# VH-VL binders against q9umr5, part 198

Target 1, 268 residues: q9umr5
Amino acid sequence: SYKPVIVVHGLFDSSYSFRHLLEYINETHPGTVVTVLDLFDGRESLRPLWEQVQGFREAVVPIMAKAPQGVHLICYSQGGLVCRALLSVMDDHNVDSFISLSSPQMGQYGDTDYLKWLFPTSMRSNLYRICYSPWGQEFSICNYWHDPHHDDLYLNASSFLALINGERDHPNATVWRKNFLRVGHLVLIGGPDDGVITPWQSSFFGFYDANETVLEMEEQLVYLRDSFGLKTLLARGAIVRCPMAGISHTAWHSNRTLYETCIEPWLS
Below, E stands for the ipSAE of ESMFold2; O stands for the ipSAE of OpenDDE; V2 stands for 0.75 times the mean of E and O plus 0.25 times the DockQ between their complexes.

## First folded at step 8 (VH-VL)

Design gg46 (framework fv_mavrilimumab; at its last look DockQ between E and O 0.91; V2 from the best seeds 0.82)
Fold by ESMFold2-Fast, scan of step 8:
Structure gg46 (fold): chain C 268 residues (1-268), chain A 123 residues (1-123), chain B 111 residues (1-111)
Amino acid sequence: as target 1 above (268 residues)
Amino acid sequence: QVQLVQSGAEVKKPGASVKVSCKVSGYTLTELSIHWVRQAPGKGLEWMGGFDPEDGEPIYAQRFQGRVTMTEDTSTDTAYMELSSLRSEDTAVYYCATVSYDWKTGRYSFDYWGQGTMVTVSS
Amino acid sequence: QSVLTQPPSVSGAPGQRVTISCTGSSSNIGAGFDVSWYQQLPGTAPKLLIYGNSNRPSGVPDRFSGSKSGTSASLAITGLQAEDEADYYCQSYDSSLSGWVFGGGTKLTVL
C-alpha cells in the first residue's frame, strides 16, 4: 500500500486550500492516508519558524511511528523551510520523498503583499533594518529574509535560515546534516511565474549575489561546502528538479498538470 | 451586518423544478461565497453545494450532480438554487449560508444563515 | 446516513457539563480538515457555534468549547442551561467526496 503523506502549509493557509491536492492523490494513489497539519494556520503562520518546527515535530512523530515503511512530506512555500528543519532536528525521521512546493530554500528578497501588510512603509531595500533586529526575528517571514546587499547582517542576525543552511555555525550542525541525509528524495518544484518567491530560483537553492545576479545551487557556498548535505544528495541521485512555467504562487497545490508531472511520480 | 433573506415557501408536484432565492444585504455578493444546505422534516443537515470560496466556481454534492444548478446575480446581490426532477424525498427546508475565510485563524466557516425556505413536493 | 457520526442524544442537568462527540475518518477530520459546530433551536435556522475546531464567533458564550484529536472532534458545554436544549451538528470537509459533510445531529435534553 502507499506511504502516508504529510502536508505542511505556508503563510495564511488553511487545510481547505489543499483539497485539490488530496483529490489528485486519491485519484492516482487510492488508499493513501494524507494528513494536512492544521497547526500555525492564519496569522499564527507569522510565528517564529523554530516555534513552528517544534509544534509540527510533535504532530509528525505519531504519524511516522505508525508508518514503518516511511512517509512522504509535501511542504508548500514557507512550509518547505519548516520541513527542512524537521528533517534536520529529528534523529529518527523516516521520510522517503520530501516534496518542496515553491519554497524559498535560500531565502526571500522581494516585495510581497504580506510584507506590505506587516511593514507598510518598507521596501525590500530597507527591510533588513527591521528583519535583522531581535524583534523582527519574532516573525517567520523575517526568519528567511535574505538581503543580498547585507549578507553580513543576514549571517549574524538570522535565527533560522542561516543556521539551517549551515551558513553560520551551530553546535548541532553535524547531527542536523546526518539527519537530513536520511531523506530518500528531495523533490524541488518552482517556476518563473510564481510571482511571490523572489528570486524564484530560491526554490532550487539558487540565489542573488551582491549584484542581484542569480547563482544556481552548484555555485552556492552551502553546496560547495556540503554544509547540510546537498552535494552528497545530488551525488546519490536523490535531488529531483521540476521547474514549471505558468504557475502562480497560490496554484502549486491545485494544478493537475504540475501534480502529474512533479509530485505523482514520487508518491510510492 | 450580513443578513440573508430567502424566498417564500413552495409547493411543487413530482417532476417539477423549484428555484429558491437568497438575497444578501449588509455586504456585496461578490465578496461572499453562498452555499446551500437542506433539512428534511425531522432529519439532519445535508450540504448540497455552493460557490467555492477559493476557485469561485460552483461545486455540488455528488447526489445532486446533474439535478441542481446554483447561480448568482451580482446586480441584485441574489443567489439562486434550482433543483429539478423533484421527488417526494426532496421535501425539506432549504437554507442558504455564507462561507467566509477568517484570516486570523486560517479557517472557513458557514457564518451567516438564511431563515430557510420550505419546499413541499406532493400532490 | 451521515458521514460524521454523532450520538443521537445526550442529556444533563442544569449547571452540569456535557460533551458531544463527532467521529470522522481519514478523508475528513483525519485528513486535517477543521470542524465547525452548529446549534439549532426548534423551528430556527442553524447558528454557528464553533468554527475552526475551537474558535467562538462573537456572541457565543465561553461555556461552549470545541476540540479535535485524530479523526474525532468534541463539543463541550459547561454550566448547562435550559435554553441549551437544541440539536447540535458537527461539520467538516471530505476529500473523498470533494464536499462539505455534516454529522447526523445530537439532541441535547436538559433534565
Scores: ipSAE 0.813, ipTM 0.903, lowest interface PAE 1.0, mean pLDDT 92
Fold by OpenDDE, look of step 10:
Structure gg46 (fold): chain C 268 residues (1-268), chain A 123 residues (1-123), chain B 111 residues (1-111)
Amino acid sequence: as target 1 above (268 residues)
Amino acid sequence: QVQLVQSGAEVKKPGASVKVSCKVSGYTLTELSIHWVRQAPGKGLEWMGGFDPEDGEPIYAQRFQGRVTMTEDTSTDTAYMELSSLRSEDTAVYYCATVSYDWKTGRYSFDYWGQGTMVTVSS
Amino acid sequence: QSVLTQPPSVSGAPGQRVTISCTGSSSNIGAGFDVSWYQQLPGTAPKLLIYGNSNRPSGVPDRFSGSKSGTSASLAITGLQAEDEADYYCQSYDSSLSGWVFGGGTKLTVL
């Protein structure tokens, strides 16, 4: 039998948003128990990510308990960060494949429709004033806002991304790394035509330097220091990178070719 | 608020086709996702198909694929459902409805309904 | 025969609490798809009563409530009134059928 699949959604998504993904899984892997976690939908997806992590943790624990052979996680967009944090705080998770579907794993620094909606008077270059305030950190989007021009503010004010990345020292860093390393495979999916994740390489743990030059995962301090286990995972062959062009952000979960190429192989 | 006004009752013979209209007001058709649900006399509701509220593509229930066509005229804010090869079991009240997304809750629902169109198929 | 199973009928006296169950499967309710409830008065079009498992549209009294657990959902009506006599339908999305699905409907009689 196939291992259960747990789906974690992104910003303003609904379970309905993943209908095609479930259809694909049902078709190609009949009998697979797929659960889209129906938590923090709509506006509630703007709540602090740590709150979301706690909620999702409560939801996945029973599922994992019923699946001693392990489970697969498919986590879309913002959900990918939630899942990474989830796997970092859980010392007893049994996740085989962690599929990060177009997630800003290394953070976000771009003007998107979501930002315009939430902060209509703010531009990317000025969002640090809001996001790195205590008030701003109450919004999920700010929890992974990564301003390359204000690294000091990011490191000191980011209450989520900087911590799960191990970029800011904290007493749980070693344990979180250990927990995250329990994952069987980390499947990173994204592409240049996403239009939302900025830079799109963030889905592969690439990101801007101070000159807004995109550096790859292997050039990132979090990798070089192995702060949360990326270097270790890569060394053991546990990281899969699956880039694909021609897919917009809202289509990653609904593209058959993408599913067959980047998702299906890891649902066994 | 959205209002849906459907065309009048139809009487058809087996093998014929019927085309039911649904005129939208309050919002433009381009802002809405129209779906169709039918109900045989004394029976329950049956989803037939509609336009996907996320990608705008037409989706049909498997039972009606190849026999139903749903179209829209944005110039008149009117949606149409055409059912061909009519059978006696197609006798039913046909409803158009809007499927809407609530951004606050992140939920979809059939929130507005037309008054229904009775289609009778008899020899 | 319906994808979602409802009791064909329920009854209650005025002022009582009644519940209508909606049993699905792993491909719809159990997969995490939302459940909506619709009220259909005799000779009228259905009306949205509950959406997203437990949300009430404007105008729907708070004596109507919805819940979801596992592969099932439930509609609860407290303080039953004569005007509540109607047919009630649950609805969800089914990934195996690639479409929206309704329950068979429940006729509520107010005694």
Scores: ipSAE 0.904, ipTM 0.946, lowest interface PAE 0.5, mean pLDDT 96
Fold by ESMFold2, look of step 10:
Structure gg46 (fold): chain C 268 residues (1-268), chain A 123 residues (1-123), chain B 111 residues (1-111)
Amino acid sequence: as target 1 above (268 residues)
Amino acid sequence: QVQLVQSGAEVKKPGASVKVSCKVSGYTLTELSIHWVRQAPGKGLEWMGGFDPEDGEPIYAQRFQGRVTMTEDTSTDTAYMELSSLRSEDTAVYYCATVSYDWKTGRYSFDYWGQGTMVTVSS
Amino acid sequence: QSVLTQPPSVSGAPGQRVTISCTGSSSNIGAGFDVSWYQQLPGTAPKLLIYGNSNRPSGVPDRFSGSKSGTSASLAITGLQAEDEADYYCQSYDSSLSGWVFGGGTKLTVL
C-alpha cells in the first residue's frame, strides 16, 4: 500500500543518524519499505558529487524497478543535491515525492567546521580560490560552493551546481529538465535556525545577490528562465514549501513535529 | 588504552535487583557511550541498552523497558546497569562495551568490552 | 529466535575458506544499517572483527572479510587456522525494535 522510501544522507553522515526518521515512518506508515542508501559514508561523502550520483543511481535502479507504482525520496543536506542531479540524469525514474530536507539547493556560502578542517586558513571570502580550481572541484563541498561575489568564476569553474541549475549551457540541459519535471511533488524543508546552510533560504532555492541580499526563488534567474523546471513545477502546484523555525542542522530527521507537518503528508 | 573493568559475580533470588558496575580507564566516561549486552549460559548476545552515541540519552531495549536503569558517575568514570524483578531467565554474563564512531568510515561499532559479570538468579 | 539469522554451526579444515551468513529484514540490514561481526573465544568477551559491513579494525588479519547485499551479510574466513575456532555473531540496528540486534551466533569448528 505505501510506496517505498529511499533516504540519501548528507556530509559525514551515517545510516544510524536516520534511526528516528525510520521509526516515525514505521509508526505512521506501517509496512513501508525504507532504505537509507549505505554509500559514501564518513569521509567518502567528500568524493566528487558526480561520482556520488553515479553510485546512488546504481543503488536506486533495483529499488525503483521493484516498485512500478513509484517511490519517494527523502534527501538530507548535501544529499538533496545528489537527489536533484539523480532526477535530472535518470530518463526513467519513478519518483513521486522528492523531499528536500534542509539542502543547499542554490549553493552554500558559509563557514563550517569541516571546511576549516579541510582548508584551515580559509574563510568564505577567499574559499573561491580553492573551490574554483580543478583540485578544489574534487571535493563535494566545492561542487556546490556558490560565492555571490565571484559569479563569473562560479559559472566557469563549477563542475556540478552550475550545470544542474542550468546556469551554464550544456548539451543535456533539455533532457535533464524533462527528466526532473517527471517528479510528482517537490517538498522543500528548512528554517532560519539551521545554523549551517548559508543562506538558509538556499533550501528553498533562494540565494544572495552581489550585496548579500537574499532573493527568493521567484526572483532567481534560474526560476525566471525556467532553466530546469522550477517555474513549470510551481505553476502545476507541485512545489510545497515547509519552513520551520527552531531546528538545528543535525535535528531535521529527529524532530517528530517536523516529520508530522512536513514529511508525513507526502508518503502516500 | 581504553579498559573496562566490571564488578564481581553475583547470586540473587528471584524478585531481587542487581547493579553491575563498569569502570572506565584510559578515557573519561563523558567521551564514551557505554552499552550493556548480556549472554545467557550457552546462548547468544543480547543488547540491553546504553547511552546513545549521538545525543547521550539512555536508550533501553523494549523487553527490558521498565525494569532496567543505566546510569553514569562521571566523578569516578563508572557506568552502572541495574536490573530489577529478577527471574531465572536473567541468569547471564553481563558485559559493558563502548559504542564508538569512526569518522573515516562513518560507522559505529561495539569496540571495547569489559570482562563480563556473571549474575545467577536461583531460588 | 533472533532478529538476525545465522547458521548454528559451520566447519572447515585448516587452510580452507568458510563463510558465515547473517540474514536480516527490511527493518535492519535492508534499511541500510551497518553490519558488524564479533569473534568470541571460549570463556572470553566478544572481540570486534568487522564493522561497517567490511572494515577491519587494527590487528585483524585480512583473511577475515565482510560484505552486505540486500537484507543479508556474510563473513568470510580464508586460510582457516585452529585459533579461529570460536563463536561468531553478526550485529545491526533495527528501526522497528528501536535498538541494536545480534544474530544467534555461529559456532565455527576447525576439523
Scores: ipSAE 0.669, ipTM 0.866, lowest interface PAE 1.7, mean pLDDT 92
OpenDDE, second read of step 9: ipSAE 0.861; ipTM 0.926
ESMFold2 (binder alone), look of step 10: mean pLDDT 89; pTM 0.921

Design gg47 (framework fv_mavrilimumab)
Fold by ESMFold2-Fast, scan of step 8:
Structure gg47 (fold): chain C 268 residues (1-268), chain A 123 residues (1-123), chain B 111 residues (1-111)
Amino acid sequence: as target 1 above (268 residues)
Amino acid sequence: QVQLVQSGAEVKKPGASVKVSCKVSGYTLTELSIHWVRQAPGKGLEWMGGFDPEDGEPIYAQRFQGRVTMTEDTSTDTAYMELSSLRSEDTAVYYCATVSYDWYTGRYSFDYWGQGTMVTVSS
Amino acid sequence: QSVLTQPPSVSGAPGQRVTISCTGSSSNIGAGYDVSWYQQLPGTAPKLLIYGNSNRPSGVPDRFSGSKSGTSASLAITGLQAEDEADYYCQSYDTSLSGWVFGGGTKLTVL
């Protein structure tokens, strides 16, 4: 009766990290089939995002085929970008709710523990030198690195995010837009105390301008041009924004109040 | 390498409590998550609980909730499992094990085990 | 009874291949939780043999391999040796129980 839920994890995650989320779903929607996609875990989460999209696509196809009434996606952190691409490249997806859980939808520009672990001597101001090289684009985190002071390099070098956001032209853009627009609901979740996603408004399609002033979704060129359907979805009433303060990056999938407020209503 | 050394065998009467210790060496207790698993004679393994490697709080299997308490003494690098209101069905070997996260694979595993402590409950 | 189902016994001759199945449900293996395998020699503590579906700890020979598909996992042992005679347990996490679960165990006899 309830639509199946597919969970796509983020950077360096494991299926175990989602145990609380699955427990909440089981309590409120008993009988829901929930599958955390056990792919690209650990170091493999650093593989190029297009490679991850292909692998997750292969895993998602049989799940969607068994659920003709539709499925829901819950996609955490980096996983939200994978899900963005899945919805665009699949001509036949049947996703009802796409729940984006603190994902850097317009990119990342911040010094975090994850970046310090991988690039301990790099500061955010200098990471563009690594990320916007061919070598850097072989790492998932560089695929959505968005330096607002080097937007020209981001647009030319990003092999993933700039293309999926329609910030740079691609031959498949029209088909990707048509496919993405089949989604029933786009549920955006994030908050100011995340501590990793920088700026946190990236989870809501906001981002820094060249002066590091955050511009919200409706001021973004991709929204104004309706490059992949955000303006159309908003006009349709299909975008839900659910910001919540007091939640750190690793707690989005384990906070009961957040679940009840932002996720539970969208799991028909 | 990590080594886990458990306390010696115990014989208890029904209704008593038993407290098993697990001393850690090779790493500090604060860097590890200790879990407890028991095995009745001739039977399989049963997870009892442990410290959640992500939350750092103790979690207990429903079957033991209210009867088991798991604690740690970081000053002596020793973990404890206390089981109260003992019944004959509690006769088993009790193991402690470390649960660790491998960033390379993105996986948790029960990678090191103590030698086991036999607890016999008889009247 | 155990939440994860294993055959109670399997047997093989030296040099042969055996497989041990571990059957779960939608609340554990089917939910995407990975599977570990443990070897228990008579009178000893369990030893980690496979973790995260298919990864071997240092010191475990490549004769031991693991796989996962759908709601089930499998441990394969090739080139059977007498010292492989032991009990084998699978393990995963279960959402409905909010805890770790073990299979009932499989006794491997080398004939």
Scores: ipSAE 0.788, ipTM 0.895, lowest interface PAE 1.2, mean pLDDT 92
Fold by OpenDDE, second read of step 9:
Structure gg47 (fold): chain C 268 residues (1-268), chain A 123 residues (1-123), chain B 111 residues (1-111)
Amino acid sequence: as target 1 above (268 residues)
Amino acid sequence: QVQLVQSGAEVKKPGASVKVSCKVSGYTLTELSIHWVRQAPGKGLEWMGGFDPEDGEPIYAQRFQGRVTMTEDTSTDTAYMELSSLRSEDTAVYYCATVSYDWYTGRYSFDYWGQGTMVTVSS
Amino acid sequence: QSVLTQPPSVSGAPGQRVTISCTGSSSNIGAGYDVSWYQQLPGTAPKLLIYGNSNRPSGVPDRFSGSKSGTSASLAITGLQAEDEADYYCQSYDTSLSGWVFGGGTKLTVL
């Protein structure tokens, strides 16, 4: 039998968003128990990510307990960060494949439509004023806002991304790293035509430097320092990078070719 | 998978009202946005209205304003479309469909469709 | 008469490539709203074929493809098969009407 699959949605999503993915899995892996976690849907996905992590943790624990052989995680967009944090705080998770589906793993610094909706008068260059305030950090989007021009504010004010990345020292950094390294495979999926994740390389732990030049994962301090285990995972062959062009952000979970190429191989 | 099952065919007189039902399964009605599209015999598709995926409020095509009412019963996962003051030109197959909304791009599509309900208006 | 204009009919032989055009205006396709396509087999309900201009839902073969440019969209069918004989409708959103709009439909005949 196939291992259970747990799906974590992204910003403003619901379980309905993954209807096609469920069909794909059912067709190619009949009998797979797929659970799309219906938590923090819609506008509730704007709640602080740590709150979400706690909620999702409560939901996945019983699922994992019933699956001693392990489970797979498919985590979409914002959900990918939630899942990474989840795997960091859980010392007893049994995740075989962690599939990060177009997630801003190294943060977001883009002027996208959803940001304009939330902050219609704010430009990308000025969002740090809001996001790195105590008030701003009460919103999930700000929890992974990563302004390359205000690194000091990011490091000091980011209450989520900076912590799970181990970029800011905290007492649980070593333990979180250990926990995260329990994952069997880290499957990173994303692409240049995403249109939302900015830069799109963030899905592969790439990100802007101070000049807005995109650096690859291996050039990031979090990798070089192995602050949460990326270097170790890569060394053991546990990281899979699956870039794909021609896919918009909202189509990653509803594209058959993408599924067959980047997701299906890891659902065993 | 989402399934939409509609009520049976209706025959009505001009001036009467018709109420078509659409029962959803696979997902709850609260998770779905139900819209209605009709098709006159040998003609194309015409959007009538439905619930806005953005805010869940009912919206109607201008042509049907004041004559159509769309409601939902979440306890039975059933959507309803009532059309009043029926005319001969209202003779059509009426479809319910789910509409998906892309929050990032504002995209819409009619993902799943009911089997259709034939409504005949004749003297 | 329809807000979106389609040719009333197209035809092709098995194995050929056919295209169905959908011409809109600045108030719908030209306004940046996506185009979806629906296939309606005789005597059946419409089925979503393409969404978001070029995306295929589950079960739709890759020989179906969609594109959008300017105020128009196009559905392409390669390797035409007998079962493709159906009516095809494009759909978008129109800001002037504040509602969803369909094309007039195209009858595809497989020769």
Scores: ipSAE 0.022, ipTM 0.607, lowest interface PAE 4.4, mean pLDDT 92

Design gg48 (framework fv_mavrilimumab)
Fold by ESMFold2-Fast, scan of step 8:
Structure gg48 (fold): chain C 268 residues (1-268), chain A 123 residues (1-123), chain B 111 residues (1-111)
Amino acid sequence: as target 1 above (268 residues)
Amino acid sequence: QVQLVQSGAEVKKPGASVKVSCKVSGYTLTELSIHWVRQAPGKGLEWMGGFDPEDGEPVYAQRFQGRVTMTEDTSTDTAYMELSSLRSEDTAVYYCATVSYDWKTGRYSFDYWGQGTMVTVSS
Amino acid sequence: QSVLTQPPSVSGAPGQRVTISCTGSSSNIYAGYDVSWYQQLPGTAPKLLIYGNSNRPSGVPDRFSGSKSGTSASLAITGLQAEDEADYYCQSYDSSLSGWVFGGGTKLTVL
């Protein structure tokens, strides 16, 4: 009798994109009820992340209520940030394993095809002008844009990531930290060949300093200050790090070896 | 825009093979995913298989595995479905259809269909 | 038998509302796979009517609408017209079969 699994997708995803993941789960944990939340699909994935958090919250409540023994979350790419916020805003979540699948947990600073499509004349060095405006913050991708050369603007303008990371103060920060800390396991997955998440170490709470040198999680102020509970979780033995080379951004949910190594062990 | 034109009706004996073609116009075959669906007289629709739009490789329904082969010739923009070891129960209209991703909605659909090819299997 | 269950027939008079159900399971609709609907007029190929639970392709009247909840999806037709008389099929993806599945079809009769 396995706990139900809830899957939260990323930017421009469909439920069909997770078919291999569901097949793997059915093979190794037969009888597991898996639900991919088909909210904010396609272009709707560009809506502000707080709007997405509200919608996903409404969808997960009845699933969690039906599973008193707990649920697992598998949250891909941008979806990992939605799940971060869900765990903070829900006073009563019963999540055991939160599996973050190549998600930019400390933000994004890199030119992707999605950014080029949405803002074709903008380079990563200039995107702060758009993203840190009120208009830009109406787009999900700008909610986690983290320009290491304009950290002051990021801290003041980010309506989402700076708040959930505790990088900027918020009235609810203490409650959000308490709620997040109820998670059983935080499983972080990512790798150097992703090609989209920049820096790839963002999936492990590492990020660029002002010289674009990557500092790992334990060197981040959010960890050192224990702003939302990372230091506490690590001390509790609740953080799992599972880096894997050779996997591109769109392949994390369809690689059997990745599944068996990094995901399967956490689906009890 | 996209138009799918299938080959003509076929009459086959039990044990034979049939190969149905689907000519694509309006777009190149390399930009489309072609799937095959059949319908026995007076019965419902049954998915047989097609090229996975994300993986780019053919996938087949379990009941046809080992009997069906789906191929594409990009030089002629033609998709093929070959069904072997034919039985009278294989008598059906065979349709090709495009499977497209709508980036605006994040959804897949079988959006364009061929006119159908009647395959009759009788002695 | 079909993996997705539809009523074999439904009837209505012109101007009325009819609803066609499509019932799945934990391996398809409940797993989060979306539902498409197809209209098949006698002697013709199926035509895409609704995709992604509730989206209409260009040219489909707004009298046709789709919805999904839990393990089931529904196609609603309002202002029923004689030309709507056809077979209707739902479709989804099934993770246990690793493939696309269709419902058994519903024949709509306009009285």
Scores: ipSAE 0.802, ipTM 0.899, lowest interface PAE 1.1, mean pLDDT 92
Fold by OpenDDE, second read of step 9:
Structure gg48 (fold): chain C 268 residues (1-268), chain A 123 residues (1-123), chain B 111 residues (1-111)
Amino acid sequence: as target 1 above (268 residues)
Amino acid sequence: QVQLVQSGAEVKKPGASVKVSCKVSGYTLTELSIHWVRQAPGKGLEWMGGFDPEDGEPVYAQRFQGRVTMTEDTSTDTAYMELSSLRSEDTAVYYCATVSYDWKTGRYSFDYWGQGTMVTVSS
Amino acid sequence: QSVLTQPPSVSGAPGQRVTISCTGSSSNIYAGYDVSWYQQLPGTAPKLLIYGNSNRPSGVPDRFSGSKSGTSASLAITGLQAEDEADYYCQSYDSSLSGWVFGGGTKLTVL
């Protein structure tokens, strides 16, 4: 039998957004128990990411307990960060494949429609004033806002991304790294035509330097320092990078070709 | 609400050992992370060690490594701190405290404290 | 001797605003570790006032506020009251010591 699949949605999403993905899984892996977690839907997805992590943890623990052979995670957009954090705080998870589907794994620094809706009067260059305040950190988007021009503020004020990345040291960084390394495979999916994740390379742990030059994963400090296990995962062949062009952000979970190429191989 | 009740005052001679207890109520010990902090008379607070909130393993301050042992009895919801090779400088009030992780903010805090146990080391 | 540096004493009259500073180093506050503040009334155990730099637990009046900038944190008390007379300690984590650290404490006197 196939391992259960747990799906975590992104910002402003619901379980309905993944109807096509469910169809694909059912067709190619019949009998698979797929659970799309209907937590923090819609505007509730703006709640602090740690709160979301706690909620999703409560939901996945029973599923994992019933699946001693392991489970697969498919986590879309913001959900990818939630899942990474989840795997960091759980010392007993049994996740085989963690599929990060167009997630801003290294953060977000883009002026998108999502940001305009939440911060209509704020420009990308000024959002740090809000996001790195205590008030700002009450919003999920700000939890992974990564301003390359204000790295000091990011490191000191980010209550989520900086912590799970091990960029800001904390008492549990080593333990979180150990926990995250329990994952069988980390599958990173994204592409240049996403239009939301900025830079799109963030889905592959690439990100801007101080000059807004995009550096790859292997050039990032988190990798070089192996702060949360990326270097270790790569060394043991546990990281899969699956870039794909021609896919917009809202289509990653509904594209058959993408599914067959980047997702299906890791659901066995 | 969490309550921490510690054992009574102790008087020890140099070289002896002392074991202080901390009984928890309101929550079970398995749900809490207990740490120990001491305060010499007229001095500040000093962290001694405690259990990691995530993996439950004890971590000791470097200063006390080799001399301090922290244990837990989940059947009685009681945490223990044993300090050996006592010196006069170990004279202090010893506190147990819970270290909690706030899932909303991603922050740690020493949010509940015991009443303290005075340990006097004198010849 | 304390890893975190606090002024040994501060004073203020009732109704005034007082601030207590907490200065760290590259291995603690500057590294991004959070600062918490504790109040210790005479003869009692410490009580949590502020955690995560600026968060107040339930039951702590809004007269108490915390902030952090650079290598320093600050506790501000507005509308000072007689009952605020106590010792105040800042706390953080130090990576070099691999442990939690406290400031030396500040005695607040209400005049």
Scores: ipSAE 0.043, ipTM 0.563, lowest interface PAE 2.7, mean pLDDT 93

